# Designs tried in a protein design chat: VHH binders against Guanine nucleotide-binding protein alpha-13 subunit (gpa-13). Part 5

Target 1, 348 residues: Guanine nucleotide-binding protein alpha-13 subunit (gpa-13), of Caenorhabditis briggsae (q4vt39)
Amino acid sequence: GCNSSSLNKLQVPEVRASRSNTPASQKSSDQSYSHIRLLLLGSAESGKTTVLEQVRLLYKQHFTESEYFHRRAFIYHNIFKCIKSLCRAMKMSDIGFADPINMGRSQSIIADEENHYGIFSKELAEKIKCIWADKSMQSLYARRSQFNLNDSAAYFLNNLDKINTLDYKPSDRDLIMAYVPTCGVQNVIFTASNQSFQLFDIGGQKIDRRKWATQYEGIDAIFFCLAISEYDQKMNEDMVTNRLDDALKLLETISEEPMFATTPIYLFLNEIDVFCEKLDVIPLSNYRKDFPGGDQDDALDFMENLAVAALGKRDKSLYRVYRCIAIDTQMMAELLSTVFKDIMKRKR
Key: E = the ipSAE of ESMFold2; O = the ipSAE of OpenDDE; V2 = 0.75 times the mean of E and O plus 0.25 times the DockQ between their complexes.

## First folded at step 1 (VHH)

Design c11 (framework vhh_vobarilizumab_d1; at its last look DockQ between E and O 0.02; V2 from the best seeds 0.00; counts 0 for: pae O 14.6 > 2, placed apart)
Fold by ESMFold2-Fast, scan of step 1:
Structure c11 (fold): chain B 348 residues (1-348), chain A 124 residues (1-124)
Amino acid sequence: as target 1 above (348 residues)
Amino acid sequence: EVQLVESGGGLVQPGGSLRLSCAASGFTFSSYAMAWYRQAPGKGRELVAGIYSGGSTSYADSVKGRFTISRDNAKNTLYLQMNSLRPEDTAVYYCARDSGEWELLPSGDYFDYWGQGTLVTVSS
């Protein structure tokens, strides 16, 4: 984990270069430039890491060979971790596999203590494919949001044969789809419409959040990521606090912070696809007593109103709200273009 | 205490070959991905080749087909076989251990330990 590293001193003067730049070259190039400074906030798994990677893809255009090398190992590890979590979820839910042979396969996956940072053996790959294709597993995956499971599992598991090759090089899409937890300070420096921006991403874990307001002065805008699909999920840190309630309280705290009183907040209501899919199985009214019922649009409006209410008495000119799917590159390209244009208009 | 010690650098003619070695100690070598980097005069550090704990490899486009990375887990040693050397391969070559973490380290890198480097000069 990265929680412990986030507790160490992570000040603005100690800001790390983005993953596409070396610290030394970044220092020399930045001395004469003034950046619009953006703070990326949100709970763990809110999609903030995905937003950061989308900015890199859309405005930096590529990853370094070092980044591809490092990320390839974690794509395999993440696929294995994901299938292992799905197997554990099957066991915990007391759901039997449609094919009884998959019970033994699942038990062997759960018992496997290796990290699997490399290509899977033919036997392991076949075992993973058989488990993934199981009808009961597919049914459980339809309820994946209840189990804190990787949202990109279907992307990788459906394409395992393509990925599990000796010459595999992750595409930029593969890197975006891979779950990359954030802790500590990360930043990306990029240019949009001849304007330089610096996006700061800091740890999303509950304990790290106490540092956000005290460490980052001179921020020009805040990007706040909120996974609305988490309305039925509890925090891993205590297993009692509702994730949406925690995120809304964090948003309230940030909006009320005197340092950010005149700083615009751009809300990214993420995972609208997962949210709408989940509503058909898990009624919003089970978790939100004030929800009067309605269709998916009514539920989305209700969630947006909750987020706006958390901003308190903030002037409407100092926030924007967007519904998004952070892993959708086309949607994010259009949203980020609109956001950066709005920010530039404020500075003109 | 983690230590990486490179050897095998030297002066070679264009078209020649060299084999670099990196002796690792102070950690479970077989559990970590390892890499070779190089830094030419006036340039930044670049990845040359990497090898994962499971043996899968990755190469920079400039060295594909000419260089081969390998490891001997019983000897805790990383190798780089360099064939068909070119003047542009002249650089200090560094052995590096991948951190095994998803995020950038405080150093701004993904590799947490580096050797001192070994100089490779390709010239008459």
Scores: ipSAE 0.249, ipTM 0.742, lowest interface PAE 4.2, mean pLDDT 80
Fold by ESMFold2, look of step 2:
Structure c11 (fold): chain B 348 residues (1-348), chain A 124 residues (1-124)
Amino acid sequence: as target 1 above (348 residues)
Amino acid sequence: EVQLVESGGGLVQPGGSLRLSCAASGFTFSSYAMAWYRQAPGKGRELVAGIYSGGSTSYADSVKGRFTISRDNAKNTLYLQMNSLRPEDTAVYYCARDSGEWELLPSGDYFDYWGQGTLVTVSS
């Protein structure tokens, strides 16, 4: 028919957009040596993303305008996801809001399925602030381990007025405190002590042990992040498996892997500040029957011994253990400097 | 297919004004952050202005107070109003879509789709 004849004469419109084909890559330092290759491991919520951001801040010293623009979007997204999770937790716990008006606000937040990668409207910002300030919500947040809620949520929710402004530029701490899942593999090249380093963060990709050697040949050291504050939390994937137990099992697996038999492991016992704060509310003995009791120092020693036990028969010369607060840039600067010097000493 | 089509570039005298438009298609425009970039001869691409899905904006210091980014979600169109133009604003201007990913894309950028660009010349 007539329509088929018309179709035979139509021009296909030109494609007016193109995808960039140039991947991000960092040239090695101008040194003549190969990179010292580091593998960053740990569960998704161990703080390994924070360690990666600290390396970017401390050794690159720069976020581009594009990077600030992009990462600011995810801070808004994180705030919204945090308050939505809190609202869902309140609903599931059947706990009533101290102010009944917040019930309607909460239902509105739960029903909102839009992504929020930008400044909140005045109406939405008011809902978030009022829900967060509710005394029942504050009580629920204090018990956040029972709901696997983000420990950094209070930081962003308490700062909403600052963040929800047209001139907001994320601080270095804001970028570090933001929780977003990594996707894909990051390859960060940096210089420390006149030596080029290459840090690989595998992210959330499924890792096949048979592919490790082909993808990450010649690993000189492993950074393993263990969030000791997770002794009371469960895996998002099944909501049954204890996060600390899973992380310790992963550490055991890495420590016993033949390809890493001579590879030093730098173990970061992360979130010691959160851990110590949790001990006041959530006794360690409720989750670790083998903990003999004691004060905060005894609990920290126990957690360190637990991590060392997971290293199994690994030679003591092939690991170092550090207690850290990954979000503390000053502490991490000193710690990472020590770590890189130790790596350099071993390579000599 | 994602399409971004810029228009509105041209020659303008210093102190003049120009409005750039970017027609978007092939995706849910309102759910993405969008940006204008520019590339002057011999220089790399630089962010000029960005607008988030919620309507908040960000500007490079060099254009703050002179340029205004806006979006019309009903028309799937991104705009850049450029006032008080200077010779140093001369560049090819690109419309770009934010990937929606936290980390760098394999492409080396946070933006996954770009237009072909429109030339803005501020001369004499």
Scores: ipSAE 0.013, ipTM 0.621, lowest interface PAE 7.3, mean pLDDT 78
Fold by OpenDDE, look of step 2:
Structure c11 (fold): chain B 348 residues (1-348), chain A 124 residues (1-124)
Amino acid sequence: as target 1 above (348 residues)
Amino acid sequence: EVQLVESGGGLVQPGGSLRLSCAASGFTFSSYAMAWYRQAPGKGRELVAGIYSGGSTSYADSVKGRFTISRDNAKNTLYLQMNSLRPEDTAVYYCARDSGEWELLPSGDYFDYWGQGTLVTVSS
C-alpha cells in the first residue's frame, strides 16, 4: 500500500482584503465628507508597504485577526528566506563557516523547499541560530548589499527566540519591519487632522496603465517611495536592470502622465540610513559615473537631484521631496503630518 | 480562496509536444508573476519557466528553446507549451504564484501558492 504522502498544500492564507463591511450606517445627512484620495507608488522594496503600515499604525487603523495571522506568516517566511539567502551567499562566496558544522546546517536549509509560514521546529530554529551566530556569516552579512538581502533580516534573526513561540503576536515594530507583499490594490481609510483620507497601494507590479486608469480618477496626491540605497542593486526579475534606475524611470513615467499633470507628487527618498552605511563600503561613483564625488551629504544631494531630474518639467509647486527612513515611526509621524497638512491646504 | 489547478499532463513519446494549463482563481491573476516548476522522481523541485505580470519570461537552461511559458489574463490561465520533449523532462509539473516579489529561485522561495501538479511522462 503506497502511502500517498499528502503533499500538505501550504495554503498561504490570502490576506482577504477585509471587506470593511462598513455597516450600512444610517443615511445620516449627505455631508459627503469626500475622502482625499492618495495613490501610493514605488518599486518593489522601496518601502511603500512600510509607509502604509506606518500610516495604519499612526492613525489607529486596527489590524484584523486575519491580518495579524497573515503578517505573522510572512514574518516566518521572511526569516527563513533571509537565512536561506545568506546560506546561498556563503556558498557562492567561497567563504567557509567559522564552525564547519554550520556547513551541513546551511546545506540542509538550502535544500529545504518549504516556505515555512509557521513556527519553526526546534531543530530548524537551532540551525538558524547557529548559522546566524557564525562569525563568517556575520562578516558576510556586513556585505549584504552584494546579494539583495532584506535590511530587516538582522532584526528578525536577532529576535528569533521571541518570534518562534506558539503564542507569537507581531509587535508594532515587527509589523513595520516585516515585508509583506502587496496583493492587488490595498485600500486604507484613515482620519488625519479631521480629514478623511483614502490611501491606495498598488502592488509592486508594473503599473499597467490600462488597468489602473480607472483607479487614477480623482487622485488628489501621489506618494512615491524611492529607495535610494538601491543604487548598487539589480532587479530580481532580470538581474540586469539597476533598481534605482528602474525606480527613477517609473517616477518619470508617473510625472509625465497626463492624468497626473496637476496631481501633486510627494517623493519619499527612503532608506537614507542604509544608503549612508553602504557608501562606506560601496562607493557611489562605482555605479553612478555622473557623481562628481564628495562626502555623504554630497551623495545625498546627488540622489535628490537625480530624483528631481526624473520629475522632469513638472512645476515645482506640484512636488515635494522628503528624505526619510520609513521604518522610523517618529520620523514618519512628523513627515506624514507635514504632508497631510500640505495636501489639505491645496484642497482648500 | 486562491486556487491553482494544473492540467494537460500525460504520456508522450520523445520528440512529442504537450501543453500544460494552470487555471487560477481567487486572486487578481494579472497582477502576479507566475511560474512552472517540475519535480522528477528522486530529485528536487526545479524552476522551469517564469513569467512576469508584464509578460517578460525566463527559462531554465535545460528547457530554453523548447518550452514556452505564456499567460491569458482574460482567462486567468497560465500555459506551458512543451516541444521536443525528452525522457529527462519526465516530472510532476507545478504551477506557482509569486508572493509579490519576483525571484526565480529553484526552491520557489518567493512563491506563496502551488498547484497540486500534473504528471508528464516522456517515454518510448
Scores: ipSAE 0.000, ipTM 0.240, lowest interface PAE 14.6, mean pLDDT 82
ESMFold2 (binder alone), look of step 2: mean pLDDT 81; pTM 0.821

Design c12 (framework vhh_7qbe_3)
Fold by ESMFold2-Fast, scan of step 1:
Structure c12 (fold): chain B 348 residues (1-348), chain A 124 residues (1-124)
Amino acid sequence: as target 1 above (348 residues)
Amino acid sequence: QLQLVESGGGLVQAGGSLRLSCTASGFTFSMGWFRQGPGKEREFVASISSSGGSTYYADSVKGRFTISRDNAKNTLYLQMNSLKSEDTAVYYCAAGSEYYDILTGYEPSEYDYWGKGTRVTVSS
């Protein structure tokens, strides 16, 4: 991964900024611009990186050839990690493959220690395709919420033949669906409605998140991403902490920071589609004792109220709450347009 | 094992230009160029993020040198313009073993893989 021990020590924006000329280089490119500064926050896998990629695609639409090949490498890596995780889940659940030959194929995938940042061999690609097509594997994937599996798995695995070519160039959809790890501070400068914005994305794993707050004086708005579908999932780091509880505590911490007392928070309740799908199989009341039961709309209202409660005593004028599907480009285009207009109205 | 192979070094007159290349045997994250003159410690020259979207430079080379990469070819470049006698050094290519934000790429200790160096001599 991208979050090594050495990176964890250095994943404080203050330390990184003081150590490096990168901020000066960025300032050199931006020094003629007056822009609105946005801070993108959320737990790992909350949809932060997806929101960042949507902003790049909707407002910049300029990727260099080098940037495309970088994303391509992570797409291959993510596909392999996903199939390996599925094979491990089959083994841990003691589920037999419908085709017995796939047991041997699965074992070879589990034993493969390579990172696979490049194109797959014909033999490896065929092995992956056979495993993915297995009826028992498909049944396991239908229950994926029980195993902390990536929702983008079906997208890439169903399109493997198109992706596994020497001339493959990721589409806009491929870029959005891909999980590209972020370590340290990333940013995007873009224009919307003749206004320049700078969006800062901060790496989120195994770091002191409170220290980030002291670095960001003069920010104009916070984008906070919360994956409500994670109500049943534990953090991969410890397998004890509920992911939603971790995210709500982070939101509470950010909302209570004195430096953000007058900074508006735009709360993105992400993965509402996955959330609604899970409710049919995994009752919310199993994880949230205060939920009295009801339909999907009642559950969405409950989750929204839970997130608003985490904002504490924050004035209503200093937050907005939106339900979204970060990978849905049309929905995100409409949502981000609304958000940027609201921010610009505040600055007048 | 990841290997880095540098090329493009040589003798050049002051005010001239030279392009260094570094080819990696596989995928690399953040990469950088460092240089070392006789009897001096290795010093930072330039770094570039995994995607090529972010770059930064030592003050002594800013405006004269340009770092770039071609991920399709696993190759890092350093375009050196307006060369000065004080640019004379052995230039080293470096790569991180993991995804490092460009902000952490200033110190040699951030890099696990190093080339053997290519010599640049700037004459008067």
Scores: ipSAE 0.000, ipTM 0.377, lowest interface PAE 12.1, mean pLDDT 77

Design c2 (framework vhh_7n9e_1)
Fold by ESMFold2-Fast, scan of step 1:
Structure c2 (fold): chain B 348 residues (1-348), chain A 125 residues (1-125)
Amino acid sequence: as target 1 above (348 residues)
Amino acid sequence: DVQLVESGGGLVQAGGSLRLSCAASGFTFSSYAMYWGRQAPGKGREWVSGISGSGGSTAYASSVKGRFTISRDNAKNTLYLQMNNLKPEDTALYYCARDQYYDILTGYSPEFDYWGQGTQVTVSS
């Protein structure tokens, strides 16, 4: 053959000066921006990660290809874990499948120890679809709140054929519904009404909470997410502590923290749809002795009063309370716009 | 209490290799999927790799596939990430994380069970 050694030298990047402009004598600093600093707090599953993703969506933070790949992988993983949890719930509840063949399908899913980060085989996808379509499974899912089941299950399971394709790319709606887990602290820098904001999301686990007070001085506002639907649920960390009680204690601790004495708290009472659905099956009075009874609006008022009571002696000018559904992008767009305008008025 | 302790980071030249370890305690390690994530300065957290409880299934981010290998030793309660052909773009703080379990008693969590400070990997060009 023909063999010759050639070394290609890359051209060193050189700065070209425009003839119409003089070179700048100083460099701009990315760190010179005055951000309004927001701290996003709440227990695990409070919806705070969903709020962070809504901010990314609404304020045009682009997701990278790696972020889509990560979320795609976890959508498959979450679908499989959701169907496996539902199969375990059927077994625990001693409910027979309407189609006896689904008993064998359910057992095979329970026995499947794979994480399923990728596309499902045609065989596995059909198995999942058959189980999900079972009338007994649908009846169990209608009572899902009694079993601490994932509320996004119906969305993904109803759309399995669309999601289970080689070229699937999660939509914005899929990303919001995914409840994709995050590792550690996330922060997002974004612009609203020509004002720069930085939003810090930290974990809701008991261990993570110990780290907050010394790391987040200079916070301009707190977003506190409270999943009011959790009134009947226990913490996974100890299996004893009521999730709502834990969240209310966290809110009390934050409100009483000297560092936050003059920091406004924006309360997002999340999952009002799931809460109202649960009230039809699980009476609030079974978990809250001081609830006097009433309809869904009375129960929502009661929950709002619990959250306000947790703020203690905090001045009314230093908090706002909003009822929301964090996965509802239109509702969140309106709420976040209102919140950011209120924060900006405080800083003028 | 659940505890995850990362180690093995350091400074390495482009094209080099590092092996990260994560020592797990306070739970039945083999019952949980485990993950590696990373965060570069000024960037969001990104998923790097995942491994099933049994070790039978693995997954990788497209940016690291073919260069990184995730593994686990269930007898030692340890998770590993073998990083080969390192690039300057791999410079980040690396964290291990435990999967949240979808249990009737606990329900679903949108957050990883994460504990620890991570281990810093710096790749010089």
Scores: ipSAE 0.000, ipTM 0.162, lowest interface PAE 18.5, mean pLDDT 75

Design c3 (framework vhh_rezetamig_d1)
Fold by ESMFold2-Fast, scan of step 1:
Structure c3 (fold): chain B 348 residues (1-348), chain A 126 residues (1-126)
Amino acid sequence: as target 1 above (348 residues)
Amino acid sequence: QLQLQESGPGLVKPSETLSLTCTVSGGSISSSSYYWGWIRQPPGKGLEWIGHIYYSGSTYYNPSLENRVTISVDTSKNQFSLKLSSVTAADTAVYYCARESEYDFWSGPTDYFDYRGQGTLVTVSS
């Protein structure tokens, strides 16, 4: 039961300054931040999301009081946008709510054109909680990748009572989670060795690749994630194309792009643990006729050579190749530290 | 020369299913190198990608539309078709069929379509 329009007005200039830290080509260049800009690429399920999550965990953002203040407003706005998107998805699915009363609640959410940068009224908060708790809504959310929603939506919706208080103070985790948007482009700003970085994640699904051209400008380095364990798998989209071949073709396309002729590519050969587990059960030679046989190290060398071949005639100084397990936080800590130092050395 | 041509009703009633067919001439749909897709442009708005199909019958749809969209292919007739269910006035648009080559991900979505039909206006009205 409150009107927070004055809060929205107060937040607008600083929210816009914060928003200029999304794709850096978005009009802040005349007095622009000197972030080192990193582009995170790879096919769907390559480990890109995990690498982004590791960056958030390992390189915790430092927030000023001003940043804290307007991030609070963004959290409310994003929660409302998330629940409204879910309500629209329920309407399109035509499966119905488990509690029929939630149909009316959902319709009122869809019809609500307010931006909600402030605390929710008790009535609105109850509507959101009832809709979110609905068993049909939870089933739809289990398919969230189909609706361009990520795990951070559940994080905030599950904690709505804590967040929707007049004295709410976002935790460091809340602030980091708020930087991962539910749209097809994600980015995080972080500091390593007193240098500011901005990491852009553009979705790896075929639909998301159409957004890449608008968000690639001014990139200082490319992180390419390739799940080598997918050597035996086909793309869901066509059920014919080998997933590894699709990823290698993407890497080739990126490497051959004239705009990236002098941009270093950091190759993350991911899921080496799953790859090695598969080799004894699913021989690599069944899928790669050129593999002459050998042990696990021979197979890893073969996969690395396939990835390097996809880089084409690229100068060796303009790429690095790393074998990793993206879910291994300690391994990723050491690897990312090495990568960021190499990037900084190039920009000295 | 490859040519794509949309065909189907120009007027569809609300709640009904919009059905369009694309006829391909001068080339074969049965190619491992291409996807065959649908895009639309509502009056005064930008292009929206609907989905595509591979000659094997495998489909991928825009997640915002996937509960309402079905794309099918008939390789013997060199045709592919779009069905969009439960239409509303918001579905009023010019609909294009297109051949999608290997992704040129630097040039944007219109540049992925190396061949496109001339477009057909579909109005959703009673």
Scores: ipSAE 0.000, ipTM 0.166, lowest interface PAE 15.6, mean pLDDT 74

Design c4 (framework vhh_lunsekimig_d3)
Fold by ESMFold2-Fast, scan of step 1:
Order: structure tokens, then sequence, then C-alpha cells
Structure c4 (fold): chain B 348 residues (1-348), chain A 123 residues (1-123)
């Protein structure tokens, strides 16, 4: 039959139902608070989830067992999707497997229609390890990685033996490296420099944007994440809308919202490393006619100017722009410290 | 705006030939590897042929020696010449371009697909 894993059916409906039943507006209306309230916005895959996980890691917030279960399941799923994609790429590449036995292993993985939200069998784990260790596969991956320096799949594939255990609980680093899309609304309360903050994370997909307005009340600052590397990509929801254009339109809409007229916006221009590597292969001028050409610094300046233009006539005191790599914990530690200090200065 | 438009499909008898075309626009055609996929009834969509930006080609075993993929960078068009067609070649044929940041992590390999062109080989 289809769906041999019961975890696939239990995980997604359970997590979605739980989050849908506890919107951030419900919590704020029911409780007295002295928190500085932060709204985390951006499109799907902008790095919002990674920023949230960095906050949890750096400011020592605890994950629930349900949250660990959800993240663990998606780690397995994403590893399997990744290895299956690499097997398909190898099948159609200019190179064959160095070990001919891996051709058969690869074919069995391509034919496997399971979603794999649970632990891999010993047989499947061995197939994955053998394929990943293949010299030709490593060469293929090295060529692809020039276009995606932040690919966290290699992290998990290199550590498969450690994560493929019945007792596996994701480490702090595993949580940072895992790309798990948010569904609905969630929030985290944390303390920085003796000040309590509450961060609201809202799903970036078009369907989840209907809920954004319910989180507007009492917001002290907005964190807006933009993956600038998306300049050449389309939205999965319609396969027509450019991802960067969608994100810039969202930023414009938020900046023009009357409720946020005096609310500072902190722009996180994410994936600058991926962006710079991509420029060598995919010219920015193909997607932005007004980019006159130049080096990587000129392209970064151009992207920053696009984001600032989307803010409209907003006063310069009411925004900050930062270039970042969200999975870089040291960079994020320094950046978030700077941001929180700036927010605290505005309150006093 | 990236667009891929397939054409050239039709009904053909076993042993016959067809030439499929994929007309591309909205990106620097010569910079991308391009792919032909096939989807038959009851079977998952399968990658059958690839051509790199440099012109290197690869094929699945079932079509090797019978199908030839080629590209014309001056016309922004990719072709699939299909010879010695068999009933098992029946299906919808799609062209696709590689996405450098589709996310190997998420398993998404390609940003853009055409609408497909139907090939029917009568038995």
Amino acid sequence: as target 1 above (348 residues)
Amino acid sequence: EVQLVESGGGVVQPGGSLRLSCAASGFTFSSYALYWYRQAAGIERELIASISSGGSTNYVDSVKGRFTISRDNSENTMYLQMNSLRAEDTGLYYCAKDSYYSGLWTGEEFDYWGQGTLVTVSS
C-alpha cells in the first residue's frame, strides 16, 4: 500500500491542529505582559525558521517533545529527498558511479515512493551511506555546492550514523541546520540583557499570510527576512511569481501598514554567500534590467537598494539593514545582540 | 519570465520516429543544463535525457541508442530525436531546466517545467 509509515499521517495533522488552535493573538489577549514584542516575517524559505532556532539556541529556550518529534521527522524526510535528488542527478549526469554496485542502489532509492518521516532501516541507511561515499557522487555534489554553499544536507549525510538511531534527539546544531517550514503561528519568550522579549513566527506561504493581521497589535519591532539569492526563482504556489518580487511586495505592504507607521523594521538580507556564488553563473541583469553590471559588492549594494526602495518613504531611523548567513551561529550571535540593543534604546 | 514550451508530440506506429522541441525564453539559455522527462500511465515521472551547458549528453538505458538530445543556443531550443519508438515510450514528455538553488536539501531539483507534449506509440 501507499504510506507504509504511520508517522507521516500522525505528524503533520497533529502539529498543524495544535498550532492552529493557539494563535499569537489569543495568547496576547489573555495575558498581561511586559515583553518587547517582535514580529518575524518573510516568505517561505527566507531563513525565518533558522533565525527563530538561533534565538532559541543563543538564549537557552527549551523545545517541547512535540517540537523535537516534528523536527526529527523532517530531518529524515529531507535527507531522503536530498539523496533521491542526487541519485536522479547522477543518473542523468556526465559521470557514472565509481562503484558499479551503487547504480543498483541508486535505482532502488529512485523507485522508493515512501516519504520517510521515520528512522531508516539498516538496509536503507547502508544504501544511503554507500551512495554518499561514492567518489563520483562526491564529485557531482562538489560541482553543485559551488551554487549552494549553505547546503545543510551534507551535514546530515556526513553524520547519518549519529542521527539514524531510535533514541535520536536533535542537537542544537542539528536544529539550526534543519530546514523545517513553519505552519500557522508560533512564538517564543526569551531574555536578552535582562529584558524579556516575545518573538512571533508566522508562516510565509500565501495561505498563512491571511493570519498576519491578527499579530499586528502591540508590535514593538519587525524582523523581515529576505533570501536575496532567490532573484531567479519562482514561487512554488503558482510557478509564475518571482520569489524576490513577492518578498519585496510583502515588505512594501508591511511598511505601508498604518499600524506599523512608527514601528522599526530590521531587514535581514540572508544567504549572501549563496547569492555571491550564484552571480558567477546566473547574471543578475537577466532578472533586473536596471542593474548595470559590476562585481559582487555592486550586486549586494543593488539588492540592498531594492529592499530599501520597498520600504517607501519610511524614515531612516525606523529601519536597519543587515547582510547575513542565518546558519552561521557566530555571525547571528553578534547580529542579534546588536539588534536587541538597538530595540532596547528605542524603548528608553 | 522563464518559459518552456514543448511541441512535436503525436501518434506514431512502432518503429517510427518523432522529433520533440522545447522552446525556452526568459533566461540565459546557454548557461543551463536541460532535461527531458517522461511520464507514462501508472509510472512516476522519469528523467530520460540530459544535455549540459557544454553539450555533454546522458540517457537512461531504455532509450540509449534510440533517442538523441541536442540544443541550439542561437535559437534557445532543445530537441529530442526519437527513433525506433516502442509502445513503452508512450507518455507525456516534459522539458525542464536546472535550478542552481532549488535546494538539494528539500529535494527540489528544478525551478521550471513545460506543459508537456503527448507521444502515443500504437501497438
Scores: ipSAE 0.000, ipTM 0.139, lowest interface PAE 18.7, mean pLDDT 74

Design c5 (framework vhh_7qbe_3)
Fold by ESMFold2-Fast, scan of step 1:
Structure c5 (fold): chain B 348 residues (1-348), chain A 122 residues (1-122)
Amino acid sequence: as target 1 above (348 residues)
Amino acid sequence: QLQLVESGGGLVQAGGSLRLSCTASGFTFSMGWFRQGPGKEREFVASISGSGGSTYYADSVKGRFTISRDNAKNTLYLQMNSLKSEDTAVYYCAADTSYDFWSGYYDEYDYWGKGTRVTVSS
């Protein structure tokens, strides 16, 4: 994971006035000096943003109207990016649309260079609905997303009429299902068991060590999210590098950083449901020749061992490994409670 | 808005070397090189993370091409060695300026240069 969205193209003025990411120049003015400080890391598709949203929903009572407006903007943007990507995939396939009129609609969408952070025009919404309803498009989508239970595109595209209204306000479920890219550094301050925590979500790739030392010295724990279901997938950027291998390399890099030598790492092995579903039709041994075979529990143990191996020679007291489904709020509530209690014990 | 300007393309003999550069008008995170040859689809060549700590290569160029970057100059490089006639293409620079893509549905970078032509003669 090194992909990112360009927030330079986001035009949502009110949200920027009501909330801000923690900039380097203002770190000393932060309220973070009184909190247990947590760093949230992971590849682009690890479920990292979903974990952040679960923390907000479980430990913060309210979103502001500007925060809802910000997330709504990214829901529109993501819907448009998804439909445009699917239109390109249809064009690259040897299969045409079931309705020939959708060929022209698809070309119009592919040619559209706008980022669409706002509500869709009636014309654009109709084009999207017609394309999405096309039988050939539905078949292509099913083939591409068959094993991704965290796939939010169908969730939103199937409800486009409800979403594409001026009075649309995302529900708690919509917020969890939405993927909202981080811009710069975001932080969430919350309380669990009478202890204040601050969770930092860093935008971008590996940060220069000098910047880490000045911005994130004193991090008390790292949350690292890893989507184990990606064992069969290649990165969109190169179509060559295995996504799991990329994530494991990132984990190794973080674990070996001198500034994190004594910082505990909490590994969230995410998408275990998608992983188990994929095993039924895509054998792990096709991608991992050192997997000796076995049932779903054997495969999960193998993946956990890969993640632990990526931590290198890190002491066992300085990491914990958890299997999870980031979109499962009840599971995440129980897991996060356990994690926060473990962190608090380290401070006693 | 971000501008990407490629340079360094030209005509080169098979077995020769060429270095491509791409200068960004501002800050970038992940960057990459793509190419499109005559009668072919656009294909990935190489990518590099924002810090330069991670690099990825297409199998067809591994061991021959090296991607690097100079963040102080906002410049991306592609060192091409042992060039083959099959490397003839328009080479495009691509970049992202912020974090993380949406769950498996992005198929390209947000910003692209206009391309620089590389012709390899036998």
Scores: ipSAE 0.000, ipTM 0.143, lowest interface PAE 16.2, mean pLDDT 75

